# VHH binders against Uncharacterized protein MJ1128, part 1

Every score and structure here is a prediction.

Target 1, 280 residues: Uncharacterized protein MJ1128, of Methanocaldococcus jannaschii (q58528)
Amino acid sequence: SQPLYSENPVIQYFKNPKPFTVENVNMPVTYYGTICGKYIGYQITPHNVNEEARKCFYKYFKLKDKNPKEAERYLKRGLFLTEYLISQADKETAEVDEKNITFIVWRYNFEFPLYNLSKGWRGALCQAGCLKTLYLAYEATGDERYLNYANLAINAFKVPVEKGGLLKIRIYKNKSYYWFPEYASENPPYVLNGFITATLWIGDFGNKTGNADALYLYKEGLKSIKTFLPMYDAGDWSYYDALGHRCNKHYEHLHRLQMLWLYNKTGDEIYLKYYKKWRE
Positions, changes and structure headers below are counted from each chain's first letter, unless a header gives other numbers; antibody chains aren't numbered by Kabat.
F, E and O stand for the ipSAE by ESMFold2-Fast, ESMFold2 and OpenDDE, each averaged over both directions (binder to target, target to binder). V2 = 0.75 x the mean of E and O + 0.25 x the DockQ between their complexes.
[cut] stands for letters that were removed.
Atom coordinates printed by the task and the answers are left out, and those that the model quotes come from them; centres of patches stay.

## First folded at step 4 (VHH)

Design K10 (from a8 with H113F; framework vhh_8pnl_2)
Fold by ESMFold2-Fast, scan of step 4:
Structure K10 (fold): chain B 280 residues (1-280), chain A 126 residues (1-126)
Amino acid sequence: as target 1 above (280 residues)
Amino acid sequence: QGQLVESGGGLVQPGGSLRLSCADAGFTFSDYAMAWYRQAPGKERELVARITSGGDTNYADFVKGRFTISRDNAKSTLYLQMNSLKPEDTAMYYCAAPSSYDELWEYFTSGGFDYWGQGTRVTVSA
C-alpha cells in the first residue's frame, strides 16, 4: 500500500519529464480493496483518468460561452489528464496479415483476479475512452497532435489480443465476428455493455474524422452486437457477461439505454424488443 | 430511483392546447440538457425541442411559434407548452433523450437514469 498524494509517482513523473503542469492537480483514484482474496487496494487507472478528462471536456464545452473562466479551469484539467494518458501509453508494433500496424494501448499496472487477468492487462472500454479523450482534446484545442494519437489508439482495435491489441474473434455458426473485450484475454468474459460502448465510440470517431478503419470496425461491431445479443437475454432481465452473471439494477439500466440508443441509430426492431423486454 | 416520468397528454381538438410535464421524485436535473421527442406510429422518434442547463432553447421547424419548452430547476421539472395543436402532432411524447452517446454516457455515470420513459400520449382529433 502506498501514500496516494505526497509520494505519488505520477505527480513526481510530471515534475521531472513532463513540461505541461497544472497546479493543485488531484489524480482520480479507484479503490478496489480485496478481489478474490488478493489485495489490489488504491489504483490510478487509465480508465478513471480518461473518465475524469472526458467529464472535464464536456463541462468545458457546456460552459465556454456562459462561464469562460470556469470553462478554462476544466479545459486545463482535461488537457493535463490527457497529457498524463499520452505519457502512460505503450507504443507497439504488431504484424497482422503480413502488414505492420503501429498502435498505442493503455495497460493496468495491477492484476484483476475476478477475470484471471495478470498485471499489464488492457481493455476495450478503457481504450475507447482514451480514444474519445484524445479526440475531445483535439476538438477543444485544434491541436493535430491529439488527433495523431487518436489514430494510433484506433489501430489497437485492428490487432488481435494475442498480439497486444484489442481485437478478439468470436465464432458463431462457423462465422467469425469481431469483439472488443472490456477485459482482454485469450478467453475473455465477453462483457456486453463495455463492448457496445467501445463500438459506439469507435463509430463516433469514424463519423467525425472519416477514419476508414474506425468506420469498418464500427460496422463489424454492430454486426456482432446484433448476432450475440440473444445470448445476453435472461428473460425479463439481461446478463452482464457470457459467463451467466445477471446484471445488477445499475447495469440493467445501462443495457436498456444502449438498446434504445441502438434502435434510434439503426432502426433495427431487435433493439426495441430488448429495450421493452429488459425491465426493472 | 432513476426514471423520468412524462404526464399531461390527452385528447384535444385541433387548435387546442396541452402542457406536458417531465419529472422524477427528488431528481435534480439543473446540470443536464433536456429534450422533448415524439414518435407517431410507424415513424422514427423526432426531436421536438431542446433546452440547455442554462435555459437556451432549440426547436424543430414544424413546432416553432407553437410550442415552448421550459424548465423549473427548483421543482426538477421539464415542460412542453403545446399551442395551436394539429392532427399531425398526434404522437407519443418522450422527455430527456441525449443528443449523443457521449451525453448518454455522461448522464449514466452521474445518475444511472433511464432517459426513455413510458411517454405520454397526445391525440389531436381529426
Scores: ipSAE 0.447, ipTM 0.786, lowest interface PAE 1.2, mean pLDDT 82

Design K12 (from a8 with N58Y; framework vhh_8pnl_2)
Fold by ESMFold2-Fast, scan of step 4:
Structure K12 (fold): chain B 280 residues (1-280), chain A 126 residues (1-126)
Amino acid sequence: as target 1 above (280 residues)
Amino acid sequence: QGQLVESGGGLVQPGGSLRLSCADAGFTFSDYAMAWYRQAPGKERELVARITSGGDTYYADFVKGRFTISRDNAKSTLYLQMNSLKPEDTAMYYCAAPSSYDELWEYFTSGGHDYWGQGTRVTVSA
């Protein structure tokens, strides 16, 4: 029955993308095919580019002392993809509480009809992945230019979605809670997994750099996860979003891994409860 | 505790047997698919065997019928029973599972094959 138990939108994506070549480098691509009657096709997205760049940096760090030649290959690829991300970033300024905040965001260059998103939409998971990529590039090179871009990327989480950023205030029992929407809009679907991941990566950045804004955003994000977690509970399974979409088995496994991670990180028994409960 | 620790390697003659162990934190072990990889000097790492959280197994052709992967979730331990060992089995053996959120995310997106413990050395010689 509509609207509950609607199909998870991500299962419509194909897993075997065709590679694109830019400057003799294979680019990660995503095949979206047709979504709600609109052909989206093959796309190079900031999300998949940051995923590949982060994998390259992790391989570099693991190999640099054991296989320096192979490590250098991964470093060069990771830096090429990081510079691509910087070239695709939009620098914006917004007024929040009588102050101007300058930030960078990554926008998708195609529409996403399932959530009524126009070309130019943004997402917190992509944003946090780009933030992580910039920090890893800084860690690998010592180049403070990457850290400066990372600080601009964190600022997007302080700016309301309505003003071009990635902060959404979610109300519960007459109290305001921070949310970082994976699919940003005035009325976002409140996807749980992407919000958890964005919150944790913001927190990691804050802990590694001492960035006070990142640490505050992390604290507010954890408060929101705990507060809204019961709304995603369907007994022995969980909802993907706040619109009633059921997790497929793949995303159910991610939610369980995230609950176990949050329990280990915070010691809060609520996460262990949902880890044990979401068995399907 | 809280990290993957491989043990059980050593020197054996051809035809001998060894049992490798990999221990980690109890709350994370049973939820992860676990794998054994090996790396000989100058070679890239190669997958030896994998076991899912539910107990389904995979074996590389070069060890099939000789090696057995198993897990004991009560002891938070992964095992690799190695029988009929050959000189070609000489390598550093690695246990793989995510140990950070970045590694957990990569495990989710790529099947968990990229994250390693410190290794245990197996040498097969006369």
Scores: ipSAE 0.340, ipTM 0.715, lowest interface PAE 1.8, mean pLDDT 82

Design K13 (from e1 with A50R R58Y; framework vhh_7ocj_1)
Fold by ESMFold2-Fast, scan of step 4:
Structure K13 (fold): chain B 280 residues (1-280), chain A 126 residues (1-126)
Amino acid sequence: as target 1 above (280 residues)
Amino acid sequence: QVQLVESGGGLVQAGGSLRLSCAASGFTFSDYAMGWYRQAPGKQRELVARITSGGDTYYGDFVKGRFTISRGNAKNTVYLQMNSLSVEDTAVYYCAAPSSYDELWEYFTSGGHDYWGQGTQVTVSS
């Protein structure tokens, strides 16, 4: 957790509900500094907020029977951060395949020059993290309102990036494959780790709730992971994105863990082979 | 392929008890968290209880104090002891290998396991 006060804090308004205001709570804050000559500074982002909220819920689940008073502190903070995320969500409707789809999506309130992203950009990893946070709030409380918001968050993955959503169709050998870009744009870099994480979290939500759209998106995402995985193979190492940038040690470790989890979920030997092939 | 097989469901009167078992195969059971979920007609699937590989437990609000989850690593089995049953507990109960509670794994790979059993029916008569 990070104190809200700093030389250049970004304070976002909390709309509904108001049991705890942002003025009385330390919000997670990330320092971006200067990126490609543009000062971004300190930001409260939906990504940082959903990460902190998820950590709080997992602390709550871990402590609730062993230390109820400490568990309650984490529950209250997690719920406050979840309500903050709900207050920051944009609710939109888009026409896809002659049907109107209503969804919620989280947009960043600053530009991201590294990938030429204008203010209002969105991403699948952040979206999936918010989805996971909403579902964890539902698990912690039994409040179906959180589940209803989670269903709206899933709908964003059914809507093309060009229409405000997080679905990108990726072409390979004249066939179409689903992709959920970590940094959404018309020509995204196709970052592997964020796509795998988003796909796995969508799948977890679908399996826990029976949401048919989430289960379908998960199936399409797994198909895409398997199809494009060889393009991320650098021999005894992996590529971060489709542009051929090699992972640093942190992301290499993440890719190896993701291969192990994909193997556990699918039983497909290809993932175990890449887990063993890619070095520590 | 991971296989989860539930047993122990059935019909019971309100105030009664049942013990559900879930036999797991196809993975190293002792390394994974296990959970129980339930789904009543017309409702979404709901978390009942989870147990981590280390034995830490979590319970849904509607079953706290009445249900106990446990595991037998030597038998590759997870259990759900259900006491003081009410009509509200009527549902199909599913065994699952859910996402880890490890915050590092949550950050990197949450979505974890979504392996499910076929379910076992629990019916509580009024």
Scores: ipSAE 0.014, ipTM 0.188, lowest interface PAE 7.9, mean pLDDT 80

Design f1 (from e2 with N58Y; framework vhh_enristomig)
Fold by ESMFold2-Fast, scan of step 4:
Structure f1 (fold): chain B 280 residues (1-280), chain A 126 residues (1-126)
Amino acid sequence: as target 1 above (280 residues)
Amino acid sequence: EVQLLESGGGEVQPGGSLRLSCAASGFTFSDYAISWYRQAPGKQREWVSTITSGGDTYYAESVKGRFTISRDNAKNTLYLQMSSLRAEDTAVYYCAAPSSYDELWEYFTSGGHDYWGQGTLVTVKP
């Protein structure tokens, strides 16, 4: 039978796949269509690649003792996608507080008009997903090269957005708070779910590796989540971002699960309070 | 990598006491908040108690003042001291640790992958 669409789509890669060839590999592709009047189309993004790689590693860990042949297929695919991510990372150096910080970031090769983002934008959720992917590759293989790249990915969270990194300082009552924006810009929308996930994955990496920077970023991120959480309260529902957009049912469910996750990690009753307050 | 093994359940009369234990392995136990949950037949899983890495404790209203959660980081063991037991405390008790996979999308799509032991049955019979 014929495909659901009658012509082959033009697929835009987030970067040129050289030196990698992806001709004989089924890559994750997302259809973005048209956003705010601009045609974005079919994209392979660092977010979609890290998500697929993480799924492969989780399948590997579940199957490795019960079905070794199937597990090995998932491991091979996960490692291929991880190597693809490494090959497409931008290695940059920025001066922060009179010191040079070298880091890696993953950039999108299309504009995102919803939040006025130009080609080459980056985000904390995608960055944390790539960090998690690198750590999972290390856990699966024991190869310290993946840890070395993971440490460079952590460094991006220490560098201000204005200098190419993923740190944004958010001011509240004349105090400074750390934020890791899902859609990085000089004035980001402060999306809650991506910040929570990035903060928790940074914390997991810090706890598992002893990386002092990751542990510090995690501590600062938790302070910010607690401080700004009331600003995302719409009564019996939650806001998606700081611009007053209400969650759809999918993101509302995600926020509720994140409240339970934060409660499990911290024991702080404020998270259980919001879990109970936000409906459905 | 993360494994939890519960023990200490059994039959007790109302007003009795039990101490549950949870032996943990495969993660740096001292760095994580660890929780107790329970599930009675035909009911949804219920959170019971959490202890943070710093030792702060939190309890469900139904057990507050009757149960005490504690940890021994040197032994990688979590405890739940239960006193003044009631018929409604009859359930399988589960030790729960944060998943090493910390993936809400996998939890969401696969019905969860948080590490649970087989549980330990507590039966309160008059």
Scores: ipSAE 0.008, ipTM 0.214, lowest interface PAE 8.7, mean pLDDT 81

Design f10 (from e2 with S35Y T50A; framework vhh_enristomig)
Fold by ESMFold2-Fast, scan of step 4:
Structure f10 (fold): chain B 280 residues (1-280), chain A 126 residues (1-126)
Amino acid sequence: as target 1 above (280 residues)
Amino acid sequence: EVQLLESGGGEVQPGGSLRLSCAASGFTFSDYAIYWYRQAPGKQREWVSAITSGGDTNYAESVKGRFTISRDNAKNTLYLQMSSLRAEDTAVYYCAAPSSYDELWEYFTSGGHDYWGQGTLVTVKP
């Protein structure tokens, strides 16, 4: 950890997006190795960065009254990583239903051969994590700039994947349902866990800020989860995606935790039913 | 910090009854669904019962009609009234009260850390 801004307790925001490199700060790194015969290697992704930033903010909130000096260290790192995310965001405008929607979106700087994704792909789990990170930065600082970026991040979920956003319409029995694909493409694999997480974090943002778009997206997302949940039922186990891939034990555990949380949020017995049905 | 403290376990003969309690602190108890789980020796942890913030209840088939879950929001306490106990009910019983989705997500991403209470042992033997 290298403090580029200040060693005093007053936090300074970095306003220049280009100086961020591995040599200037210890960045979170994920090792992807080789995927479908292609070496992807070590990557700094917006997903890894937002996860680290969120962990820093959670530590800050937990420690701020009990250990203010340690809390300040986490706050500085969280804000540094949040400014990095802002510097890496693509700001775009798309026409949807005769209206111009301006949004920000985060793209991965490498291809993902497993789902035939070209360099520059995006995903709803990463997007929702960045949204959450921006909101946590706002909560920690009171700086409306973070909330303004969070509102731009929510707008990406209103824009079709085909127009650069993260909304995919999924048709079932002649009705349209919203989906937020973890691996966005024109024909996404419809990964369940990332969609549930994105929906819940969109809802949390809507509840905390009163953002009407977020609340609407949350409502539509919950409707989709309930409607498509039976398609992910493999008997006493669950499917990872709509392509018939069964979860490994780790992702099965995540699905079970998500069922418990959805039951907590909705009171709908269908989620307890699947929690019981899917083995531990 | 969310804290859950289970109590009321002990030894009981088949057909007997016990009431388990879970004292909760560190969150707005009345806003959350609260769960009972159990883990028998050498077996996986299994869900036993749940009660919503609105008071709706649900039970695993193995305990349905024999166990009753309830809550006292004024005391921040969850109860499990166990009747017609069987040898197969022998387990450590855990109270689970997820206070936020972020905590559940952190549990998953941290490699499965245990964020639940320490448990209370119920032994059913003649």
Scores: ipSAE 0.139, ipTM 0.527, lowest interface PAE 3.6, mean pLDDT 82

Design f3 (from e2 with T50Y N58Y; framework vhh_enristomig)
Fold by ESMFold2-Fast, scan of step 4:
Structure f3 (fold): chain B 280 residues (1-280), chain A 126 residues (1-126)
Amino acid sequence: as target 1 above (280 residues)
Amino acid sequence: EVQLLESGGGEVQPGGSLRLSCAASGFTFSDYAISWYRQAPGKQREWVSYITSGGDTYYAESVKGRFTISRDNAKNTLYLQMSSLRAEDTAVYYCAAPSSYDELWEYFTSGGHDYWGQGTLVTVKP
């Protein structure tokens, strides 16, 4: 763990850009180092923050009956990180199909040179993680405010990337397919693992809440996963993205687990086939 | 206190069979997906099999058709029936459960499984 207020020049931030006190708090930090010749260094990201918050809520649920004092510590930390995420969210409204959609998104305050992303980029994996975190905060507290924010977060997946959201239409054989890009841009790299995870978490939210938009997005996401899966086949291995980057061992293992999860959720033998085809 | 206690390991000849058991306590067993992992001498831990809370089963390709995972929710017990055992199946077998939810992505992102048993040794001697 690293202190937030460090004068070490590798820390790219000292204070959040929106008012929220983080004094005397050890924030989760992601180390990016140098990417494509550019030093990115240490960053607080909404992705790393939502991941830490989710882990705190899971510890809370596990411990609440057997160790209430320790459970309360995790609950307080998880809620603090969730409030931080809410404070950093951008609330926007976009016109889609002659309707105004209000949504919240989380933007990164640094460039990501690997995929030519300018400051302010957003991503579906991070967005779905924030959605999950908000729902867990609702589950832990019963506070409808968290559920209301979660509904605003799901709306981002209904809004095109070009209009500030996280929906990208991917064309294949004269048909349109939904995609939720982990690294959103006009021409995203179409990273597979982040899209699968976002789709599954959207589906979980839809199933737990009955949110019709989430259930529809989940259905469309599953169609896209099945349609584009063969494009990620590198023989006995898988591609990380649509740009031909091969998975390392870690992401190959993740893809295989995701195939098993998709088979569990859908019963579709295509996922079991790719699980067996792709080695770890 | 969550506790997982494996048993049923031992020495067996190639082509033989063993049944491993994992007795679970300290949590609502029926709500959790549970995995079997193994670690062979000098190798990294390897996932073997997974059973969801709903009873759906999944297997590593190397054991598919030879091993069967099952659960008895009334007895809070997980089983691994191993058949047609090979020398390469020699390993310490671990029962593992997630720290919280029954979601495969959360297993991966939260470090897989927080609750591990002590393991049971399976040795396949030619």
Scores: ipSAE 0.018, ipTM 0.277, lowest interface PAE 5.8, mean pLDDT 82

Design f4 (from e2 with N58K; framework vhh_enristomig)
Fold by ESMFold2-Fast, scan of step 4:
Structure f4 (fold): chain B 280 residues (1-280), chain A 126 residues (1-126)
Amino acid sequence: as target 1 above (280 residues)
Amino acid sequence: EVQLLESGGGEVQPGGSLRLSCAASGFTFSDYAISWYRQAPGKQREWVSTITSGGDTKYAESVKGRFTISRDNAKNTLYLQMSSLRAEDTAVYYCAAPSSYDELWEYFTSGGHDYWGQGTLVTVKP
């Protein structure tokens, strides 16, 4: 027997791959190591898989006219990973405002001790990445099945966290605001970067497809970003979450970049002001 | 098979130098912006430097002028030349790919979801 930390580490899949065999395929893996005293180790997550699939599709689009043979290899890999994501999705139905909403969602196969999340947790950043992956598969193939799954993935953002979805209503000064938590729970940490990314990717999907729900979610998300942005201001630095954790240099740089992206997409000077205020 | 393998870490005295390497395989290295991060004991992971596919570089303020990031696309290898090392540079150093190659080169997702190597330990001993 090999030690867990040695050359033969045990890799945990985010879901059981047996209904969908991954033999002879190199899967993306992330090393989490030890978090808050608990060993998480090597993980294949829906987030890692959607990231790799998206990179494959972008490479396919870049190469399809210049190197069709190499492009086809990336297309095949991207589609394989997309089908793997579909096979691992949970299809659920929830009642919201007296209507039944059917959606798909991806759950993690390990606990996340930093935010006291039990095995089976879900998140808006991962969900938005899977949404984008499905849309890219649709663009690459013309297969309406991928677009249909993408629409089901959008529906998760319409369903409250308490009912299995990814919508959290955040109260501020007696007003209600939409939030899409990167780490979903009844009382999430309200991580800023993942919410901004999810909101922007929902908006991109809405703009490309005309999906009315996605466009509405995008508008509500932008309103929330603008409203809560001052709460993440630590002076010449930014907070990572609503719990008062200051960003490390990596997330500070990401927040500054996201301010420039928000400024470019909205024209709102508030984002340019925070970009200049927060240090590099 | 997507792999990032760091090497070149070790023990040095303050003011010393080390060169870290990251061998990449299983993806088209030349098309991606690739970054170095570090994690000191008991601290959150910190961004150190990024190099774009075109060779443009950016550095954390704490290492600017002391560290140099570079890449060899023919060898699929990323480098970090570290000079004038300080006790505060003691950390496990990781190379990492960004969330998407079509984003701006400095666009990253939260730690633990990005693809990371195993890390290489750098210890600056007083």
Scores: ipSAE 0.000, ipTM 0.158, lowest interface PAE 12.7, mean pLDDT 80

Design f5 (from e2 with T50R; framework vhh_enristomig)
Fold by ESMFold2-Fast, scan of step 4:
Structure f5 (fold): chain B 280 residues (1-280), chain A 126 residues (1-126)
Amino acid sequence: as target 1 above (280 residues)
Amino acid sequence: EVQLLESGGGEVQPGGSLRLSCAASGFTFSDYAISWYRQAPGKQREWVSRITSGGDTNYAESVKGRFTISRDNAKNTLYLQMSSLRAEDTAVYYCAAPSSYDELWEYFTSGGHDYWGQGTLVTVKP
């Protein structure tokens, strides 16, 4: 149901389901069940695939000095899942400010009724996860092809949602602010945790590569987080989105950790203030 | 408190060799994976090489077989031995280390670096 899904989403990963294999490789599967009266069921999503691939690369790097043979198994799986993501990416070109921008984007092949999203929707958290996966594949292999795809993935954050990308301009007191919606639409719910994560991962990519677009998007994203943060304050707790849905304990814990992370990255005392204000 | 100081850069001719060093202080060097990055004039910064705490190495395809990363944990020093240098290797070379590792940091920013050195310039002149 909607309250249970928004307040405590049940995500189950199945590694060996028969209909969810690609070239005899077991794919990660997410169970959505029924959302707002509509059966979504079991899905392979770009989000669960990039999550599994990133975990494989992290294990690869951790195990290289302890268990090289097991590390190689994780590398092979991570690369297979990364190639799967590349094969599923939509390559598009959009005109923005009289310039053509070519980008890649990942779309979900099912509707998401909770936020009135039609089949083919996309999101900034999933996009940033795919960006991170491509960069990790580059670090693991040295293959510049992965870095080239990562640069195309970053371009999606420069393109308005209305033109197929992941940039939403959010207006406050007649000023424009950048937003990267976790659930992209013309009127997105402005989910806080996904925007913070996408902004930080864009910034990490910019800092590692010197990509000027990524660094600029990061700067604008941080400005937006600081500007809109008070809107997510429910007193001694936080809101999940701009629609007034309160976090469950899981997402409250994530918001608190994100405040510490933002404090460590920026030195801005506002983040430490919200970390202390929002209860455990 | 964390400080990284690169040295060993300079001018060399194509086919020459250089050894870069990165002196680390302010953290337990032996516990962390450390990377080399470079930035050529007018280009994006690119990852060059990484060495894990246990000594396992990875390289960008552009330098594989020509560069060797190594570490001396007793001296808290990272090295990059560069051979068969090309004009395309001309860049400022940076040493980078992570500030911390915990489960959430590993999940979101594993491989991200909080600390960078000032860089050392390598010029390969024909």
Scores: ipSAE 0.008, ipTM 0.241, lowest interface PAE 8.7, mean pLDDT 82

Design f6 (from e2 with T50Y N58K; framework vhh_enristomig)
Fold by ESMFold2-Fast, scan of step 4:
Structure f6 (fold): chain B 280 residues (1-280), chain A 126 residues (1-126)
Amino acid sequence: as target 1 above (280 residues)
Amino acid sequence: EVQLLESGGGEVQPGGSLRLSCAASGFTFSDYAISWYRQAPGKQREWVSYITSGGDTKYAESVKGRFTISRDNAKNTLYLQMSSLRAEDTAVYYCAAPSSYDELWEYFTSGGHDYWGQGTLVTVKP
């Protein structure tokens, strides 16, 4: 399974950027190359854009008192990329449990053959990253418009994948558990790291804003992490997904960091156990 | 910017005691679990102890009953009280905070880990 994880853009072992511009601004670009015999090439994605925007906001917060001129440069870029994300969002309404839920989602405009995803696929890690970017833009500016978009982004996690959202019900011992798939489909690969990150970022948003839906989704996500965690245990290392692919060293370190963070947030000894166990 | 600054190291005889401090800045200290690690020359970095945001503690088997980790959230400071020191405790001691998930994508792209201090040297000489 080395070829599958090495070709995965989430497990990027290389970047070969080719510059693209929007309104004369250089955009972040990721090189996907050829995946399972199909040439995907260079792409601007909502994931690449939210990643760059978040980096810009973190640099802004870090530098605003030390180097205001450089901080302002990062703020302007972060806001430009955030507005680009807003412009790319799909606003939809779905009926769930006899209620209409209006939400925004970000879709990829190319296929992803590694997990059999058709053009228009979406994912919880990208969605949570966009949510975080909107919240950081709100934090940097005080502009309630960004918070309003963030609330619409949270709603996508309440809507089933089959209805255009990012909620997948995963069954274990005849019980239903929430999952937020990094690669959304009817039968997603159940990638662990992206689900943990999405769950924690949803929780952070809920805690900072008091959004009741985010807090509920966080609680359900934590139950799922605890329930399914043993399925990712391979002894002294962990599986990347539910398809039996092994983490590379980078993602093994990420899983360990995530276990320590989950222990910090919950006090649950199971996470400390896996932190010590997955020593790589 | 997240910064961790260790102090309190020095030379001590076997059976002696030292108190290490770690001053934290640039993040909401009280929200984080903070750890102590150590690294002796030519050895891998070893986890020593952690304390959760709620005050729960855990210790490596090698230091149980001899070391006590504590925190002062009002001062943004982490402590490690070391007693009954042994020659094998000789190491550079580091405090470490996990990166927030807000910044975790920096970790993916840079190969970064937890935030680390510069360390403080503890030498146990007979």
Scores: ipSAE 0.008, ipTM 0.222, lowest interface PAE 8.8, mean pLDDT 81

